# Designs tried in a protein design chat: VH-VL binders against o60147. Part 120

Target 1, 175 residues: o60147
Amino acid sequence: MLEKNKYLYIFRHIQTNQVLLSQGNVLKKTALFQLPYPLQKPVAPNGMRPAKLRKDHWVPLLKVEFPNESMFQSVFMQLLNYRKYRSVQPLTSDLLKLPIPVRRRKIMRQEVPNTIADLADILNKEKFPENSVRLQLSDKSDSEYADWPPSVQIDSEEIKLSRGFREKTTVDEAR
Short names: E, the ipSAE of ESMFold2; O, the ipSAE of OpenDDE; V2, 0.75 times the mean of E and O plus 0.25 times the DockQ between their complexes.

## First folded at step 6 (VH-VL)

Design i65 (framework fv_lerdelimumab)
Fold by ESMFold2-Fast, scan of step 6:
Structure i65 (fold): chain C 175 residues (1-175), chain A 120 residues (1-120), chain B 109 residues (1-109)
Amino acid sequence: as target 1 above (175 residues)
Amino acid sequence: EVQLVESGGGVVQPGRSLRLSCAASGFTFSSYGMHWVRQAPGKGLEWVAVISYSGSNKYYADSVKGRFTISRDNSKNTLYLQMDSLRAEDTAVYYCAREPYDSSGFYDYWGQGTLVTVSS
Amino acid sequence: SSELTQDPAVSVALGQTVRITCQGDSLRSYYASWYQQKPGQAPVLVIYGEENRPSGIPDRFSGSSSGNTASLTITGAQAEDEADYYCNSRDSSGNHLVVFGGGTKLTVL
C-alpha cells in the first residue's frame, strides 16, 4: 500500500494525550500496538493486549502531506524509531520520585510535544526541497513545540476536530 | 438532524450571473469545510469548489476558476456560490456537501440540490 | 488532474453479489469513497476511506482497493440497491482537489 500513501496522520487520545501514527486518514486497530500503556486491563496474565479501538476517543493532532511515498515512508519509519527510542530511555531521577500513576500521566502528557519535536527534528535532518512538505495542525500553537525547516509549509487553516463515523449496533453485530 | 437546503437556482441567459445559497442546520456550521458539487442532466457528479471552515481557504475546479466564487457567512449558517459569466455547460443540479474534516476528500451529508439552467 | 474510470452499467440478480470498480492513478495515492444516488435524489455516502461504512449503511456494502483500483461490493443485492454508484478520490497531481468517477448504473434483475 506504499504506492497509495502520501499523508501521515497523527492522532491523540482525548483522555490520556497518547499519540498514534497512521498511514492515512483511517486509524486501524493495529495502531494500538504503538501504545506503551494499554487503555484496558489485559485479559491474560501474560503480556499486554491492545484495547478496543474507540474511534470517538481519538482526534487528529496533525496531518503531513509529502510529495511522494518514498519521502513519506522515510519520515514515517524514522518517527516510529524515535518513539521506540524514547520508550526505552531510562527515567530521570525526578520522574522516579513520583508515584507510578502520577509518573505515567506525566509521561503520557508529554507524547504530543515529543512527537511534534521528533517530527521537526526528522524533517530538519532530511533536507527536503523548500516548501515540499505541507503540515496542517488541529491547534496551530502546537507548532511552537519545535523549529521547522524551510522544507515545511504550515497551513494557515487548522484541522477541525470531528469524530469519525461509527456503525449503529444491530442484532447482527452481536455475533 | 443535519440538514442542508440549497436555493437560488433558476433559468438564466448565457453570460449572466446567479447566486446560490445553502442553508445549514443541525450542526456547528462554522466547524466544517463545505463543497459545491454539480451534476449536468443525465451526467455524473463534478466537483466545483471548496471553502474551509473559517472561509480563509478556497479552491476551484479548472472549469469554473475565475468565474465562480465560493463564500460563507458563519453567523447565518449559510454557504454561497456566486456564478458569473455563465455558459450552457454550467447547466446542472448544484449540491452543497459537508466535508467531515479537512482534506478527508469525501462528503458525509449532501443537500437536495438546486437546478441551474443556462439557456437563451 | 486525474480521471477515475467506472463501467457505465452493471446488472445483478436479486440476492447475488456484484462488484463495481473504479480505476485511476489517484487511487495509488489516495483513498476512494463511494456514493449511492437514486433518481431525483441527492447522493448518499455508503463507503469512505476505502473500506469504512457510515452509520445506517447495511453491512452488505463493503469496499476494498489494490493498486490503482477500488471496488464496491454488494453481497446479497436487494431491490432497493438499484441506483447509480459513484466513486471519488483526490486529484492525482497532489492538489487538494476532488475527482469523481463517471458513475455505474446498477440494475437489480
Scores: ipSAE 0.000, ipTM 0.469, lowest interface PAE 16.9, mean pLDDT 79

Design i66 (framework fv_lerdelimumab)
Fold by ESMFold2-Fast, scan of step 6:
Structure i66 (fold): chain C 175 residues (1-175), chain A 120 residues (1-120), chain B 109 residues (1-109)
Amino acid sequence: as target 1 above (175 residues)
Amino acid sequence: EVQLVESGGGVVQPGRSLRLSCAASGFTFSSYGMHWVRQAPGKGLEWVAVISYSGSNKYYADSVKGRFTISRDNSKNTLYLQMDSLRAEDTAVYYCAREPYDSSGFYDYWGQGTLVTVSS
Amino acid sequence: SSELTQDPAVSVALGQTVRITCQGDSLRSYYASWYQQKPGQAPVLVIYGEYNRPSGIPDRFSGSSSGNTASLTITGAQAEDEADYYCNSRDSSGNHLVVFGGGTKLTVL
């Protein structure tokens, strides 16, 4: 297919604000390993079949369309590297004063603004052609977490969420 | 820049004790769980012990349980391994390693290792 | 059993693809991570959480998993990839118990 591998989807957890990256509009349970505090490999009770990801807890945050697969791969890999870099940075004294569960919730809530800032930083450092990268957000106010380069065009239409999170989840549990 | 530097290795006789240290820098040591992993000469990697970020939880491999004690001093950014009743089979390079998050089961940074030789 | 099994040695020609495998019951419950170790050096993490690459690890390294088996693939092997490779996973019986494979010596011809 001509258009494979030029769309990046970013998903948000509705309760924690944790973020997952996907190369398609479907999340797979293996994407959970992008999280700083991943779950044990899911398994079904008394069986070898793995437990399925909770579909109604993840919603699209942002969709990015690149002009070609090369640009998509470069940005996608850099975003994964930025997430790793953030996970190994020293914690501030303010965070260290908090109990571990409270600290983790506060860090998780920052993943949406951090991911958007990271994306913008990568796109600002890459010299892509003007208006070559198209962004579509579920909430346009999230674009305010960063300054975007001339290469980025923000779609006036938001990603539609119909009847809340339960209907617009794109989690792939079979793969 | 994350750095882990082990020290305290050397040659000791069977039945005696040795204490290893791991000096951490470049990150907030008190926020991370730490592990000891060893490697006998010409052999593979073997997990030894883990200690939680606060020092409250500790776990050991069956081969060292009751003989080794893991501890940490967060005020000094230092991890320790007290090794008692040493045996010839404890001869190995000992690495300290950081887990990037609780219960991750993998290590993102390793020290350079310190050699412990248990020999008569 | 929770032991992880690796073939002790494998060879690959420069520029060719090689796959190193790791098998064990713990891999049905926990994902594998992979380390590269060169003589006299500490291990270096090359893949974690099944398929993730740390910053600085070349794109030619990739990971996959199916059932009780995990694989590390090096596409277009280079001379500097010659090393011992270890898989690592959590023990299926405990939260903080970890287990390593026996290691695979990769020779690049």
Scores: ipSAE 0.000, ipTM 0.462, lowest interface PAE 15.8, mean pLDDT 78

Design i67 (framework fv_lerdelimumab)
Fold by ESMFold2-Fast, scan of step 6:
Structure i67 (fold): chain C 175 residues (1-175), chain A 120 residues (1-120), chain B 109 residues (1-109)
Amino acid sequence: as target 1 above (175 residues)
Amino acid sequence: EVQLVESGGGVVQPGRSLRLSCAASGFTFSSYGMHWVRQAPGKGLEWVAVISYSGSNKYYADSVKGRFTISRDNSKNTLYLQMDSLRAEDTAVYYCAREPYDSSGFYDYWGQGTLVTVSS
Amino acid sequence: SSELTQDPAVSVALGQTVRITCQGDSLRSYYASWYQQKPGQAPVLVIYGENLRPSGIPDRFSGSSSGNTASLTITGAQAEDEADYYCNSRDSSGNHLVVFGGGTKLTVL
C-alpha cells in the first residue's frame, strides 16, 4: 500500500553542513531553492558557475515519520518558517566581528544543530501522542542538540550513509 | 482555493481610528506570515506591516510605527490592522497579503483590498 | 534603506518581446519578485526567486537578474498583458522590511 507524504527526509551537505528538506527519499533539483536564505542571490565562493545540485555531496541527516499527512505538512511548513526566520535575525556581535567569509562558514555550519533544535521545538509545541513520531538519524549523537518530547521515538539503528534513504528491495539484494 | 477578503475600510476624519480585517480561507492560516500593503490613489505599492505565523513577531514601516498595530486571531483565520491617529497621507487601498514562508520577501496571494479615505 | 527604481512607462507591439527593469542595491543580495496589477484589481504574483513562475502564470513571463538589476521579460506580449508591473525585494538595511519599485505601466500596441 502506498502511503503519501508522512515522511520528512533531511539531508546535509558533506562540506558546508547546509541542510535541505525533502518530501521524497531522493533530492530533486528544486530543493536548491531552499538555498540561500531567505531569497538571497547565490554566492559562488570560488568563482565557479552557479550552484548545481550534486546529489553525491548531500548525505542523510535525519528521517522523520509522522502519524499522518496533515501533521507532516504542518511540521514541514513550520520548519521552513523557522529556517527563514533564523536567516533574517540580527547577527550577534561575535559574528559581526568576523570577516565575511569566516562569518558565512560559521553560519552555514550551524544549520544542522539549528534544524534539529527547530524540529524539537515544533514537536514540543504540538501535543502528539506518545511515541507517534519516529526519528532515525545517520549519527545518533546529533539528537543531543535538542530535548525531545514524549511523542518522539528515536530508532536505535542509524541510517547507513552508503545507501542514502533508499531501502533494499528484493531486486537490490539480488544485485 | 486560497482566498483573502479585506473589510473595514471607509471615510474617516484625521486623528480618528479605524480597524481593518482580512478573512482567510482555503489554507492553514496559522502556518503563514501575513502582511499589510497599501496603495495611495494613483501611486505605487507601499509595505505597511508584517506579523509572523504565531503572532510573536511584528514589524512596521517607519511611516506608521507607533500609530498602527497588526494582530491576528488564528482560531478565526483573521488578520487585523488597528489604525490610530489617522492622517491624510494614510489614504489608500489596503491589501492583506500572504508570504509563502517567514521572511520570504514576496507574496503569493493578495486580497482584493479595502479603501481607507482620511478626509476632513 | 534601499530604493528600487523602475521606468514609469514602456510600450510593446502585440506579439513582440518587452523587458521591464528594476534597479537597486538590495538586488545585489536578494532576488526581485514581480507583480502584475490591472486597473481596479489586486496585484498578482508573476515571478519570484529570480525566474520562478507561480501555478497559472503563462510561460511567456520570465525573470533574470545581474548585479543590481532585475528584469521581467514578456515574450510574445498579448493584449491582456497591458498592466502596471511592480518589482519588490527585501530591504538590505532592515530585517523583514520590504521595498517596492515605483511601477512600470506597460502599453500593448
Scores: ipSAE 0.005, ipTM 0.491, lowest interface PAE 12.6, mean pLDDT 80

Design i68 (framework fv_lerdelimumab)
Fold by ESMFold2-Fast, scan of step 6:
Structure i68 (fold): chain C 175 residues (1-175), chain A 120 residues (1-120), chain B 109 residues (1-109)
Amino acid sequence: as target 1 above (175 residues)
Amino acid sequence: EVQLVESGGGVVQPGRSLRLSCAASGFTFSSYGMHWVRQAPGKGLEWVAVISYSGSNKYYADSVKGRFTISRDNSKNTLYLQMDSLRAEDTAVYYCAREPYDSSGFYDYWGQGTLVTVSS
Amino acid sequence: SSELTQDPAVSVALGQTVRITCQGDSLRSYYASWYQQKPGQAPVLVIYGENFRPSGIPDRFSGSSSGNTASLTITGAQAEDEADYYCNSRDSSGNHLVVFGGGTKLTVL
């Protein structure tokens, strides 16, 4: 299928602030493979993966609309690479001085600002056409974690967390 | 749905070259790092090489450095292994394998393998 | 040759529990993943990240880790579990390198 994917859906965990990237508006269990927990023991920051995917624990962070699938694929792959790179870097001396539970919470909470900064960095380097990339955030203040290039247009309306990335039925809301 | 199909194996004399291919389908090939893993007859698994999703980063086992070259063509969803200066010790079934994310230490899908026999 | 050490063979009676062990310095830093390989077939991932199972893998398979040692446990072994089992992990010297154990042949009696 041509232009099958031109949207990037980014979710955050409501308790840990960890981030997952998705090509669809609903998370699949395989999205957990983005988290490096299975490979490194707790000495490394990337040992902070949830045991299973609880879809009700993940909410929209932002939605990115690209003009075509090629641009989507380029940015999506670079974001995954930035995440992997960050997961293998040594901890700073400041972090090493913190108790382990405090250190873990601080590292996990940084995934939201880090992901947003990485996205902006990629978009600044790619030199896309003006206003060609549209961002819609759940909290517009999160856009302040980065300086955005002219290629980016930020939607004035926020994503409603109660509905996720798609409209919910009356039955879903009653539950 | 995810499929990896290796080809290009065969019988070749020591010192010759051979090129293996791995055809991928059922997933976005350009989004995944790919590995080659081999298994000599009656022996265990041995990691050979890895290539990043974009093709920019490549790493090799010490036993094949300087002789083997890993490459990929994302427009054709195909992974390659160019094997030069083949030795009897290179005789093995060669598998291509997908890593679920870059720099992961495990593989979620494997091909069926292709046999390379180096003998005179 | 592999940096990870596995015993070459182990046997278990039908319905009983067996533990396959993998040892190496890489396991101090990284969890092991486990593959099942039947004759003439490609390896199949059965456990990753210490104790996670891919879809379709029976719950009788489990993993554990302590120090430089990782273990694959099969609780209530079945005839179809007879196979070679390989552990692997990331090489402790690099983030992109991979190392395999020598493999353990499981015979179900």
Scores: ipSAE 0.000, ipTM 0.478, lowest interface PAE 15.0, mean pLDDT 80

Design i69 (framework fv_lerdelimumab)
Fold by ESMFold2-Fast, scan of step 6:
Structure i69 (fold): chain C 175 residues (1-175), chain A 120 residues (1-120), chain B 109 residues (1-109)
Amino acid sequence: as target 1 above (175 residues)
Amino acid sequence: EVQLVESGGGVVQPGRSLRLSCAASGFTFSSYGMHWVRQAPGKGLEWVAVISYSGSNKYYADSVKGRFTISRDNSKNTLYLQMDSLRAEDTAVYYCAREPYDSSGFYDYWGQGTLVTVSS
Amino acid sequence: SSELTQDPAVSVALGQTVRITCQGDSLRSYYASWYQQKPGQAPVLVIYGENWRPSGIPDRFSGSSSGNTASLTITGAQAEDEADYYCNSRDSSGNHLVVFGGGTKLTVL
């Protein structure tokens, strides 16, 4: 696939609002390692089985096109680091006062605003050239979660997924 | 308050055309995908068509493909369904429905419906 | 095409628990959403996702899923719950396509 390494796709889970980051428009099973809470209840004797990636439960949140692979890689790695940082911070006293299921739902619900804010923060720090980064959103109102730098051009075009998005969950992709 | 109001239904003869409208208010219409869903008298719900938030992507049920055209005017907050070559089997209440986010496949708000009767 | 199958009718005594089921291959990949429809009215979303209720929907409504089957459970059925119930899911063949079950008429005795 031409220029495959310059696109960042971000997906949202349809019930939990949890977020997955991916290169290109095909989700790989390894993306599940980004999630702090499992999507499925493991029911296995003598332990837990790895979570199954159900691609059809994930919808595009946004797509970012970078001018080159180096910019893509820098932003992608920084987003993963922001997510790891958030996962190890102590919970606030307000969150600790909530029952565990309510607390988890509130934390998961914030992943979309947090991811969008993190993306904007990274792009503001990187100081890329004017209009060099193209941002497409499934819901344009989600752009309001952050202030965007001059490097970002918000596109009105819809996110189009490849037909392979729903057919494969492995790294094999297309041979 | 989110509101969807369908109009344009009525009695038409087979082979003729009819255009339905759905007026949206109380939300940013241009940010949401929209669907048409119908229900024949005494029968179940049947999906008809979807249009993306910008109008760029359109999909149809096989039963209406080539005869119906979904469209939208975001400046007027209005969804349309142009129905050509109508058949008796198209007799139904037609609902417009909002999907809460792209490709979600369920509907958080529905209009009250408009009745289309195809009869000689 | 991924059809969704529902029993056409079910009855429950006032105050008792009833389960309405929906079955189809698309449910292996997608959660079912459930709609309540009373005569002459538009459908109303009562459950989406695994077990999420829109604001205003009573706690007695709950959802569950396992394999190719999804269920809507009403605990302590009330007279006003008498209605047709439809499940729907995304079709397994496309990103935007949608499929509905045939509907289940619930009678509260």
Scores: ipSAE 0.005, ipTM 0.472, lowest interface PAE 16.8, mean pLDDT 79

Design i7 (framework fv_lerdelimumab; at its last look DockQ between E and O 0.05; V2 from the best seeds 0.00; counts 0 for: pae E 11.9 > 2, placed apart)
Fold by ESMFold2, look of step 7:
Structure i7 (fold): chain C 175 residues (1-175), chain A 120 residues (1-120), chain B 109 residues (1-109)
Amino acid sequence: as target 1 above (175 residues)
Amino acid sequence: EVQLVESGGGVVQPGRSLRLSCAASGFTFSSYDMHWVRQAPGKGLEWVAVISYSGSNKYYADSVKGRFTISRDNSKNTLYLQMDSLRAEDTAVYYCAREPYDSSGFYDYWGQGTLVTVSS
Amino acid sequence: SSELTQDPAVSVALGQTVRITCQGDSLRSYYASWYQQKPGQAPVLVIYGENNRPSGIPDRFSGSSSGNTASLTITGAQAEDEADYYCNSRDSSGNHLVVFGGGTKLTVL
């Protein structure tokens, strides 16, 4: 039986900078439940959910390789918890002064740095072995949003895929 | 089979304390945020408190802040509500409820409830 | 009081369609979920998100939303649908994370 390496895949929306977490290298429609509200021209304090999943709008942000399922589950559930509680925090008075579309965009633009900082905070609090967790980013400078513990080995190679996490190993795609 | 069983309800005088327990089975308890929701006789549902899956984050309704403490013991699959300085207004059936980790704002399983009566 | 408003009571003739509504400013940002409660019983989730039905809930139950209003629709109401119905959502105005509507008593005639 081979080792059960487990991957956490994190996607970014190309227009809004919203973030989705996934256990697989392709997003499922149910991932949209991580976003708090519908797309219909609603006014929302902190972002909106698309009506349907458009996979061409979600690009790789980062992936994390864990040596086993237990480590993966611990980190994945903590990340979802951070996002959930951040999404319901009372808004600051500065944010409340803004027109709702402006407020929404400002909040959404923080999702990438917030998610990366949350991941690092979780990994710093866990007692994982040195170099047991491998992190690969689409833009290696994004690692600068956080301080990483000794357990994290940041891959020197960036994720080079423009859509999804599936590697192109043959010329079976037009693009 | 998911099961939530509350206990510890009873009749107490105002100003006294009670501790409620919710025994969980049939799922990985340590993976789920847990809530207490109450219902006064003849009244609607009122959210009381939430505790995150690890126990690190706790939030309370304004009506119970400073008097109630939510806690959990993941090694025993048990959720708790410590209720101090009880008032007549706290009289209700208290439910524990499970919130799925990937969803926002709903409870997929509820216990049967335990009745707390606060009267002189 | 809660930020979510429901009509206290609604009636429907057996086999007819009924809509139970839930209104509040938080529903512009967050989905409602819906619970059925029979006398002396715990609430049961019947709809979550926009229109997702848990396993075991009859397909005559559906949900929708528009603006600040969420609706639970029961098509072809049955006698066993007589119950109290609650919506809930996130609280957008204060320190509460969750808010419930006041409940709607459905009577099947």
Scores: ipSAE 0.005, ipTM 0.576, lowest interface PAE 11.9, mean pLDDT 82
Fold by OpenDDE, look of step 7:
Structure i7 (fold): chain C 175 residues (1-175), chain A 120 residues (1-120), chain B 109 residues (1-109)
Amino acid sequence: as target 1 above (175 residues)
Amino acid sequence: EVQLVESGGGVVQPGRSLRLSCAASGFTFSSYDMHWVRQAPGKGLEWVAVISYSGSNKYYADSVKGRFTISRDNSKNTLYLQMDSLRAEDTAVYYCAREPYDSSGFYDYWGQGTLVTVSS
Amino acid sequence: SSELTQDPAVSVALGQTVRITCQGDSLRSYYASWYQQKPGQAPVLVIYGENNRPSGIPDRFSGSSSGNTASLTITGAQAEDEADYYCNSRDSSGNHLVVFGGGTKLTVL
């Protein structure tokens, strides 16, 4: 059965490579709360968190289809927890050697691979049925950031890049 | 538990020097920018100085620039404020405060402060 | 250097709502944070960023900003809320310097 709200979209910022998680193919303003607070009230990259959601600054990174909403919710919450956990961890010695602006940029650049790795780790632990989770990437090479469990079927087709949202396809409309 | 404990306060005459210390514990001291904030008796809070996590960068309020020196010893988890050429207007409770990483310039933890009195 | 301006004193009846406002040019560019200070005690962070509360701070405390102003709101003031409240932000020079407001003494009636 096709259920609503079983789709995870992950967006990246076109300038900073920061990552936002979204339930659905359109980013909501509340998604910005996933980002750390800025020193100043500017748009990214200088502000860490944009003052306002500029949908045109975000592009889809990947799409995940889960068997049902419950599984989606579980993974979604875990992803947020992973991010939170990472944000409170002590910085590595290497990072501490860098000027703060440089450090911040480096951390932001790691959000994409870290998020993908987190997703794979979560899915490995969840042990969903084989090929029950469908993963579609904007860039197929991004799948190399992690080892995926048998539950994940990687789509051979790349997702189309749309800023701030993913255009509805016939398949999406039917679901 | 995060703790900041100031020490070194006392009564000094104008023109003299005093060195304050702030002992930090319960967190990775070397990862945080640290600040000094002072409060004159019956007055408001005044920012004094900041030192970066590594100690490489220091900034001061105009009121203390050229007279005060902020420093830190990360191996000892200690923040310092060297106060030279003290003036009566420097009389205040001096607080050390931690700035959280990637903050917007706020302080999540404060010490209890140490009183510096400059009087003839 | 930048300046932040606060009303020196405000009062609120028990159980009522009060807003303390901070104003300054730096607030156009930087978030404000708010501190509660009771006599003989160190300041305590109550609001940071747009509207974030540290752990242990009651949910009756909230923050907002508009233009060159930031506000701390206490919805349902309690007797223990009587204190001095200070705002701070980055200085107009940005990034490193910090400036405090003059403080607001809140009396709960």
Scores: ipSAE 0.000, ipTM 0.577, lowest interface PAE 10.9, mean pLDDT 87
Fold by ESMFold2-Fast, scan of step 6:
Structure i7 (fold): chain C 175 residues (1-175), chain A 120 residues (1-120), chain B 109 residues (1-109)
Amino acid sequence: as target 1 above (175 residues)
Amino acid sequence: EVQLVESGGGVVQPGRSLRLSCAASGFTFSSYDMHWVRQAPGKGLEWVAVISYSGSNKYYADSVKGRFTISRDNSKNTLYLQMDSLRAEDTAVYYCAREPYDSSGFYDYWGQGTLVTVSS
Amino acid sequence: SSELTQDPAVSVALGQTVRITCQGDSLRSYYASWYQQKPGQAPVLVIYGENNRPSGIPDRFSGSSSGNTASLTITGAQAEDEADYYCNSRDSSGNHLVVFGGGTKLTVL
């Protein structure tokens, strides 16, 4: 369901470096639908435990403020499409020769740089007005994974989350 | 051309089981979250279940939780709904539907549906 | 109980404008999408994300949203627009991810 929102939040997993996109300042259980790889080890001979959202294992990667909801929707949908496209591409020969657990770990480590590069690519294609998009990063060095267009202003301010950050809610407390 | 084709519907007695299939073609099936939506005769649309593109995550409507199981086989481009302990109120046309983006909340393509009639 | 409410029926004269409404608390936070369904056929997406049209949907279809209400407007209704129209949005109760309105039957006179 698309939210009435002009803010994009991106979170990273503290152990695996996997990334979750959020239309608001809280991580909802359904965000786990974005993950291509399980976070838990197999419990039964024929399967895995259902994934659980451990909010203490997810930290903010970045926050983007758009000038309006239409721009947010366009960028958000394109970013999700980029992530789907990456998840189904054929693996390189170098990755295919690795054992599955090692292969997946290497792929997961690239999700942060890949997500940042994808965001920058989308913003470079969308020719938004100068300084109209505000980007806040938890780690400023992560901005080096991409070249940013003139539309983006990179903010040194800390990402501040509402008290509802680790609770499921439909209310955006940041606006 | 994107196509979704449901099958497996039929007449079944209360308490029995049916398995529905949805055959997908014309797109990369493994990239999309898939849903089942049903419609009782002469009534409105009711959401039933969703499965993530990877198959790792599933969610169900309260009315079917514990009785229905959604699954997929990405190698066969096929979505499934295993329906156990069927009740008269499960009588409906069952549609499979594609969600184009994670959390988008809309369905850009629907199958033509398969009718399930639960009667004694 | 339904958390999205639609009027059961509405009529419009050929060539005139009609507005179909969908109301619920979840619409304060989420956009509605709209589907057209003709007898014996599957639903067809006509509007998503407030006012986006899928490829192939005529420009006479438009969407709007205000407060807890979403609207589908058909400007210059045609005979082929006669159908049932459903809105859907996110379930705020947490019991379901998606809820549909009860549907509105549009008659083109």
Scores: ipSAE 0.224, ipTM 0.718, lowest interface PAE 4.9, mean pLDDT 83
ESMFold2 (binder alone), look of step 7: mean pLDDT 91; pTM 0.932

